# VHH binders against N-glycosylase/DNA lyase OGG1 (OGG1): the designs that were tried, part 22

Target 1, 365 residues: N-glycosylase/DNA lyase OGG1 (OGG1), of Arabidopsis thaliana (Mouse-ear cress) (q9fny7)
Amino acid sequence: MKRPRPTSQPSISSTVKPPLSPPVTPILKQKLHRTGTPKWFPLKLTHTELTLPLTFPTGQTFRWKKTGAIQYSGTIGPHLVSLRQRPGDDAVSYCVHCSTSPKSAELALLDFLNAEISLAELWSDFSKKDPRFGELARHLRGARVLRQDPLECLIQFLCSSNNNIARITKMVDFVSSLGLHLGDIDGFEFHQFPSLDRLSRVSEEEFRKAGFGYRAKYITGTVNALQAKPGGGNEWLLSLRKVELQEAVAALCTLPGVGPKVAACIALFSLDQHSAIPVDTHVWQIATNYLLPDLAGAKLTPKLHGRVAEAFVSKYGEYAGWAQTLLFIAELPAQKTLLQSFSQPINKLDESAEVNETSCDTLKP
Key: E = the ipSAE of ESMFold2; O = the ipSAE of OpenDDE; V2 = 0.75 times the mean of E and O plus 0.25 times the DockQ between their complexes.

## First folded at step 9 (VHH; framework vhh_7ubx_2)

Design z5 (from x6 with K97R L103Y E107T P108G; at its last look DockQ between E and O 0.26; V2 from the best seeds 0.00; counts 0 for: pae E 8.9 > 2)
Fold by OpenDDE, look of step 9:
Structure z5 (fold): chain B 365 residues (1-365), chain A 122 residues (1-122)
Amino acid sequence: as target 1 above (365 residues)
Amino acid sequence: QVQLVESGGGLVQPGGSLRLSCAASGFTFSSYEMTWVRQAPGKGPEWIATIGTAGDTMRDDSTKGRFTISRDNAKNTLYLQMTSLKPEDTALYYCAREGYSDYGDYTGFDYRGPGTQVTVSS
């Protein structure tokens, strides 16, 4: 009597459905108000305190667009704004195109512009310390250092590594397009800068396809590093506003793709580190020509980057980064051409056109 | 020693086509991003296009649709196919290697060739 072999019941492998990702808490769609007809309001900054062409297209930011003759448009958080300077107007004016509230947009704009810092006072001090600065400042006025969002600033300067303005702009535009659309001005689309969470959803491959090259890994790596920060990546970046410059730079340099120059840019343009000196090729030339002539012909190294920064701080003080910004702008091709035009001696028109008074000899009748 | 040598330039009529080549030597060509730049008389350098190590490309809008950057890693050669050439395209064209540093704060090209002259004239 052959005992029937027990039919091994197939163990129903309960495919434990991976836990449903917690419902993405609906990002409270802050009700953005789009203004129909742009209303312009005066900004309490004179031309000496803010010159738009010397502030926005100077390598501090790549997100602001020229949308008129002397008009620039950009986003500050959820706010889309334009700034303009009319010929003959001493004051800058602004309009709000999209915002949570007009007042919130104004406050954000003033903060973004570091409006509490007086260029007149700084330049007076710098001119006393450096007559060369004083001469440049006579022709270049209103070059302001921006107070950007640290994440926005960080991503922009990761894009800026070994790059030109045109490519940087394209890369930054791609990143910006991942955020909420706020409006269109003069054929440009403007977006709120994407959140850290939104950025984390873009793969390295997608960035490479978008033309980021080797920078793709730095962006994804930095985003991942920021997401891993205790208390949040944005909060971590903001905390660097409250520490010493050396600590801020050291912290930033732990991020993929962030070296001393990139760190100094982020520190100066977003972290209230006013003594930060971004040393690029131009600043290196300035330093070797005027501050550290003993380094002429040397190659820039991280150690020499520090020496250059110290030399600027020694000369200009706590706000040396602001002085450096003007000096850098003065080296830009557009500004060099302008400055050269002022150095040409007004050829004294030889007024020696002797009016030969041909004596009309009165023919006597 | 790192060397870049451009070729393929010349005189061409408006609407014509040229293919520029850049022969690379003295480094691992496949490991670097490569760029074409041009400089017209009296103007500054103008970026044309960059090609990454994975073949990804970024291009300036002014030449988009007319110029195509490509690379052959087996031949250590960078190419620029130019079509529908205009007088405004007259320039010295340079091949440039995009330097890479661990700090990511490098600016500019670390090497470039002597250039090849492109002249577009009727």
Scores: ipSAE 0.037, ipTM 0.573, lowest interface PAE 3.0, mean pLDDT 87
Fold by ESMFold2, look of step 9:
Structure z5 (fold): chain B 365 residues (1-365), chain A 122 residues (1-122)
Amino acid sequence: as target 1 above (365 residues)
Amino acid sequence: QVQLVESGGGLVQPGGSLRLSCAASGFTFSSYEMTWVRQAPGKGPEWIATIGTAGDTMRDDSTKGRFTISRDNAKNTLYLQMTSLKPEDTALYYCAREGYSDYGDYTGFDYRGPGTQVTVSS
């Protein structure tokens, strides 16, 4: 297996230090502290750096739940946390319901949020490059790209293939239930994402009975392929953070059910590949409306997929995936309604044909 | 030409039952996952249930136990059996085919029918 090369860092970065990684210690080897009445602490991120409704229910993760009018909850490794944005507070607040230690939970949360990357600086740069982005961004502040565990991200996006968000969520809930139960909040059960070894004990038949359809064989096949990786499948996935984007995508595409779009989702949301562009028909429509108007009305082809990705990178640079993510969020039903009261949307989606679509999906040939 | 045509809607009293059908043509029906969606006036679309190629199903929790999705691949027909109907079930019900590109990328629903109206009232 070829040794990965270091990944290039962006030229516009507020990060002097590498982002902190979540603890890699398996949960079975660590003691957990459970809190019945957890305390809330400020996270030191303003609403312009993090807005929960623009970050969690937008299709980059399906494991976070709205657990109150102003609250979202989810797990990061062995840690169960809640975030809230109270009216009148200066910053987002968090609490820890379950963790290996308070320090580890806080560090994991900041790493998960990519907190070392300043949205203000990125959006200032994007707005200089594209005034339409600037107008849109004034209304949609705090839409962050998360830094998810690569295995967790991979399995979620295998579930997303050819699928609607409601069904994806139920499938991901089933997979989550295979992991260690960490607690219940607002009627939702929360689990640490199952280990690769735990996933390997679920048969294709069991996934099919749970309603996964043809995706059952892709999940079991991918789990088997990862188990066979020399040095371990989790380690192999993590190593892709340190290679060039094209190499990371090519490596991911060797996995059953992973095509270029799903690979780009995994790269963007879990592998620090900030220029990755998950191209699907919705992103195609955004691109032809705003970047490649000469191609409006044409059908997306494999050749044009690469041209779309290149157009985003040429326009927005090393963090093009973050810019694309905001443009995609702007076309969600709730945000589209708000934006129509102030400005024109970047792309118009066909809302009459679909249950809410916010996912990157790929069915590999 | 892909076609999906729903039937079986109508006016029904609360507590009643209806069986919706969706006749499919122009494609290999047995190779696609199929979905029922409903849309009440002035509201967004609401996913009801999806059935896979092997008959595996998922459904929304709010309709669990009252609505059953099924398919007959020999007749190219999708069904929704609805029981214990409530006034809030009043909506346009349509079937949709789950779509993918030549790349295998998910494209959302690539085809849907015009829908059949279900009205639950006295």
Scores: ipSAE 0.011, ipTM 0.459, lowest interface PAE 8.9, mean pLDDT 81
ESMFold2 (binder alone), look of step 9: mean pLDDT 78; pTM 0.766

## First folded at step 10 (VHH; framework vhh_7ubx_2)

Design q1 (from y2 with E98Q; at its last look DockQ between E and O 0.52; V2 from the best seeds 0.68)
Fold by ESMFold2, look of step 10:
Structure q1 (fold): chain B 365 residues (1-365), chain A 122 residues (1-122)
Amino acid sequence: as target 1 above (365 residues)
Amino acid sequence: QVQLVESGGGLVQPGGSLRLSCAASGFTFSSYEMTWVRQAPGKGPEWIATIGTAGDTMYDDSVKGRFTISRDNAKNTLYLQMTSLKPEDTALYYCARQGYSDFGDYEPFDYRGPGTQVTVSS
């Protein structure tokens, strides 16, 4: 088994002192309020701006649960909320099960959803730049990119490397259980994501016993590196929202277990880096099929990784990561089956004509 | 040439037991995480359990306490001991190698076997 990307530094010392247990002095600035029978409110987002099945179970987060036929629930900081998308409603609705205040929960939810960014405007722009996007997007509206807490996003995506979604979800559930319990919905337990200090008290052995495999060392190493940051690891992560993408990715890649793909995921889903492109072999296949046909058949290399990201940005601009996210969702099994029902099977006799260095005209029947 | 071959499936009564085996060849078995997946008719594939290179395990909740994944690295063999079988366990069961990429791919099953049928009925 190979690591996602080796990060090696020479070690001068092999001795490790036992960790000193620092005092934990929580400072509670605001009290949590729980509601047993919560009331539902509209979010002012139409179905074309937010479609729950195209947003939550699609691999950008592993902490939201389907808690009903038309309902998803999750936590945002100290807030436990549910979203519901009823047939015939003009807008998505939400309710608050636990919060510091109902107003703070609403503001956090809108921020988490990137609600001020219009998908209609982005989809229109992308479709003008690429009519193929336009045809695909007619069937997959409301696929939003979330704005997650950077630490929460980082730990989730350390679990995600070379891993299947069901197993990732179990790992993320274990990590979540280390935090403050906020409530139960539809048989699921929901927790505020654990603090960096709480994460530092979990040993590599404990993560391995929980079934994390080699990723246990990456989590403990990354937590230690973040705790060593001057001014704090959370503040260091948040500061990456204010730097250029290449600098943010380089900084993230200093963390154990964080390679270019994981760094791009964190940048796109938590650091406001809307042009970040998480490149793996699946995205490579999409890119060579649609953007870089001259590289079809080539193996993905570190040099070509940058070429893929540049191709998406050249094609779709500042929000290229949102375009790539839709193209990725379209390749998921559930969406692929649905899309094929709209497109009649076509048996082509000849390959579509492509322009190359040796010009050749190929007519399509 | 990587090869994975499952065996041990069959027809069993509810409450019964089966032991599935997966013989591996063509790669360094001890270096890979290994997984059991099942697929019932008309359903998508369902992850059951994974065992790591150091023997650490993780199970889906639907089988935890009833199924046990194990490996014998000297014999290049992956096992699934199944007990307290229920009709909903009826499926094609296959073993899969967890692939490894420097890029950290999702859904990384790079090789799988043809599967062995498990049918639980009276």
Scores: ipSAE 0.643, ipTM 0.870, lowest interface PAE 1.7, mean pLDDT 84
Fold by OpenDDE, look of step 11:
Structure q1 (fold): chain B 365 residues (1-365), chain A 122 residues (1-122)
Amino acid sequence: as target 1 above (365 residues)
Amino acid sequence: QVQLVESGGGLVQPGGSLRLSCAASGFTFSSYEMTWVRQAPGKGPEWIATIGTAGDTMYDDSVKGRFTISRDNAKNTLYLQMTSLKPEDTALYYCARQGYSDFGDYEPFDYRGPGTQVTVSS
């Protein structure tokens, strides 16, 4: 009895159709309008509400450039703008060099400047809580805390870790150059900050070749961690504007290279966490001199970082991070020199034009 | 105790070359990022170059293409090869250690040497 040969059923090679790559949503080439001749508009902020030299070169951002005597230029999303203060003008003026729309650029600029927050009110409050602010107010009234894009801020402060300002700026310029070019002002190139997707295409080796050192792995690691966030990395960062400070800091500290100080900077300068206290050596000195004299001579530790932050919040309240920033600015050597220059009374030109009454001596005949 | 000692400074003609050395002791030199800073008379400190632990380098634009930072971890020594020297390069040159702390050191430079004088003059 011949055993019937089992008919080998043809293995239906289920050609698993490769998953249709989701349609690359056409990056709507936002038509950027480049303005030819810069037109200046008044910003609805007085000199007491905004002083450019006391806001931009203060370690909050490394993307804004001094493009004139009292002119700073930078990018806010797709917008390239300049701010200017003229001697004798009480108002700050702005111009839009590149934008999706002038109105959109204005709104983005006001948002970036935290323009809804009154410095006059803050100074009044701080001066009640600390008499030193009464003295500082004469020189620092226009110093603002910026509301940056969280991704831009995060990458900047990853670059800032154990670094000097010149090198940080160079690192941030490199990162910025990966984005869309928006224009040139006074020999500086300005770019829209690169997207998370664009950043993800840069290898650790490329960052190392650019001189980032050990920070290269933190940038790439953080970018990867953000891309892995459910709902998107940008959305995740923006969601931290709505949570409590402790939660925001804890969440940020899960990112590679983000410690408590870096997290506090990101929280304060981009996440609406106005009570966040970035504690560096200067802030530590301020704290030990004025808030926590019992810690004089101690070394800053993570535990003491928390105590310093608590002391600032206890003294200055909801906007303690602003108070800290103002105190920090006052201690900067470059700012001390600037503050001294502002305190020089405009020598009233003594209009003592002595009207020498030339007595017409009547020549007697 | 952490020590940094610069050497190799001197008087040099414009267009000349000089090699600075910084001898490091009292710490694991290979584990730190190292930096050269200079200070000209009447000016603040100026960052000029940094070298990472992996040998990656970054320069200020004022010295880029003329200066080369390098390190010999076996000798615990940092170097700065300077070429095409200019009068504007006249300064006290410092070797500085970049503080490495994941969580605790907030100073960019925790140690620096006494410096070595470089004078570029005809």
Scores: ipSAE 0.841, ipTM 0.931, lowest interface PAE 0.6, mean pLDDT 88
ESMFold2 (binder alone), look of step 10: mean pLDDT 80; pTM 0.791
OpenDDE, look of step 10: ipSAE 0.833; ipTM 0.931
ESMFold2, look of step 11: ipSAE 0.620; ipTM 0.864
ESMFold2 (binder alone), look of step 11: mean pLDDT 80; pTM 0.792

Design q2 (from y2 with F109W; at its last look DockQ between E and O 0.14; V2 from the best seeds 0.00; counts 0 for: grease 24.4 > 24.2, placed apart)
Fold by ESMFold2, look of step 10:
Structure q2 (fold): chain B 365 residues (1-365), chain A 122 residues (1-122)
Amino acid sequence: as target 1 above (365 residues)
Amino acid sequence: QVQLVESGGGLVQPGGSLRLSCAASGFTFSSYEMTWVRQAPGKGPEWIATIGTAGDTMYDDSVKGRFTISRDNAKNTLYLQMTSLKPEDTALYYCAREGYSDFGDYEPWDYRGPGTQVTVSS
């Protein structure tokens, strides 16, 4: 995220009144197959390797929806899939509602889930390095880091800066609506994420009218910068999977609206940069509680930002971003309330309620 | 010091209307995005609407078409015009300032008021 503080701007009510640009046909090149009554198949992931409510509604993606009591649905490229996790079942199940082929959808899903990476092995390693991690991990099993498309991840996290989850989700829903409609599940519309070309046809004014605020300029600026990349912007983003983390972050930070935190999110969640640490003031609090206790009570500054990231990597190693992601999830209101209920007397367990509290209203209690 | 004070709540019948106000002081109001949030008994806080510094707006689907967020920067006041009220709109309504930091904070609500109660009942 770049440094400029948002300022007030006057209304420009007389400037332009065009209709919203219609979506253009995305360039898919393969026909889509839609399934009216899809079959469910098991994944090769145990419930301890993947827990849906600890993976999807936790701030690494804003494009997956809870579509049933035990079901989440989302898109991966041209594929619309649902995942289901029955209590007592050995494995997570999936079905394909729309795809270029069922086999392509299965492969894309496993790739998206980082299915080749064992959480059991990572959790064991982290717990040896930090017993407090081991205690959290016993209650928060199956919190997986996703492997998202880089353009899709980039645009989502441009929306996320200095923003609340509900508004981010609405902004991402608007962007998603620019792409090809793939189906409806449980009252939600699902779209293939729009192409870079489709995004380039949306003006800053159109994003502002949709409620994006100052982020509209960053989205249009970033889309234009990607369009100008030799060899193509999607290819340029994908190439960052093959370079060292600091080079990837530096490259991403050349894009409008991408500061170190947003760059680390993109690196971690889409570029296979497993040691990336998205540092903001929330991660700062985690770091001072677990890694840098001599800095407790100090304020995060630009000079301390790098020290936080280095502390996580020094403690947890090559997959430090996965460890940090669990620690972040543990601080979300839903999980924080649940974790506190495990520490309460047994007679009070049914008094606990899930809450989504806002930040403190004062600078000092 | 930063302060936000809500007013305009009350008891109304289903289908009724209310206009909530939020008086802001202690900061440059026009420089901040502003948000209305509500919290029903036994529930977590629910985002309703945000208005940007240039007057651009975004709404949760549950209130879109029935509620209107607006601001008067000359008076440092945020408004929520509520119409077609339903019993499920019963909640404590409070305004929140969307914080800004160079670090791009997630969930940036740094200040909120004590709220004003809205009760929709026959």
Scores: ipSAE 0.626, ipTM 0.866, lowest interface PAE 1.9, mean pLDDT 84
Fold by OpenDDE, look of step 10:
Structure q2 (fold): chain B 365 residues (1-365), chain A 122 residues (1-122)
Amino acid sequence: as target 1 above (365 residues)
Amino acid sequence: QVQLVESGGGLVQPGGSLRLSCAASGFTFSSYEMTWVRQAPGKGPEWIATIGTAGDTMYDDSVKGRFTISRDNAKNTLYLQMTSLKPEDTALYYCAREGYSDFGDYEPWDYRGPGTQVTVSS
């Protein structure tokens, strides 16, 4: 009696179709209007409220370019704008090169500049609290803290960690080039900053090939961490504008490559954390020279970073980050040279040009 | 002072092999990620390979499968084994340290040595 061989039922390998990639939400082709001839409009800031050379090339942002004599151009979301300050006229004007609307660009620019915050009031307060600040503020006026997009700011400061300005700029330019091209000004290409989704499509190898080095893993890691945030990474970053400084810093420090200094930069320059104090080597020197002389000769540690930040807030108050920004700018080589020129006593040109009254000896005939 | 000194470059025929070395001094070599970069005539520097502190490796596609980056922490030495060399691999090869500081202590990214010349020609 031949036992019938059990017919092995073919296991229907249910090929689980990979989940359909969510429909690429059609990028609403926002009709970007390119303005032909740039029309300049006065910026609604007083002459004492903004100095372009003390705001843009000072390490707050690496995306704004000098596109003329006291002219800076950059992008704010979908808006490409230029700011100009004329010699002898401290008034700032702006033009819109590309935008969804001129009015939207103006509002975005005013927001980006923290235009609602009065430098005159802050400087008056800081000068009362610190005579040294008052002396510097006499020569360095109009240094504003920018209100950047948090994602843009985060990526810039990941690039800036233990780096030089030239390399930071190249890295930031590479990242920017991944976004939508908005226009060209004075030989520079300007792009809308790439979306988090666009950034997520760049591999660590691609960033390394672009010269990011060890920072490549921090960028990709941070982008991945942001994409994993409930409600979205951009929304998560924006939510940090509404929390206390310590909570914002702690949240940021969970991201790959973000330490206390980088977190403080992001907090100050993008998250409305006006008391945030980025402590680098220059700020450490300022602190040990003027605020915490007991720490002279010590090495900066994470614990001492907190003490320095507290000392600045204790001295300058809620907007201590703005005071720190001016003090930092004063330490920049270009500004040191300028400040030294004011400290040199005007050598009174000895107007002792002795009018040698050459006595016209009247040759008697 | 941080020092990097590349060696092992030379003239080689297409399909040949070379082994580059980089002697590191003046820092804790084992604590840093290390990179090879090359610069061909008339071109900018290009990244080709990196090795992490854990020995993890990454390569540019142009050298992948042909080049091998390695390190000997006991000897403070970085290596690049190159095989199946091509004329397009002709360049000055640099060893670079990848430095990191949270507090802005300027550790130049570009501690690189003077480089070693690799020439691939028939």
Scores: ipSAE 0.144, ipTM 0.636, lowest interface PAE 2.0, mean pLDDT 87
ESMFold2 (binder alone), look of step 10: mean pLDDT 81; pTM 0.795

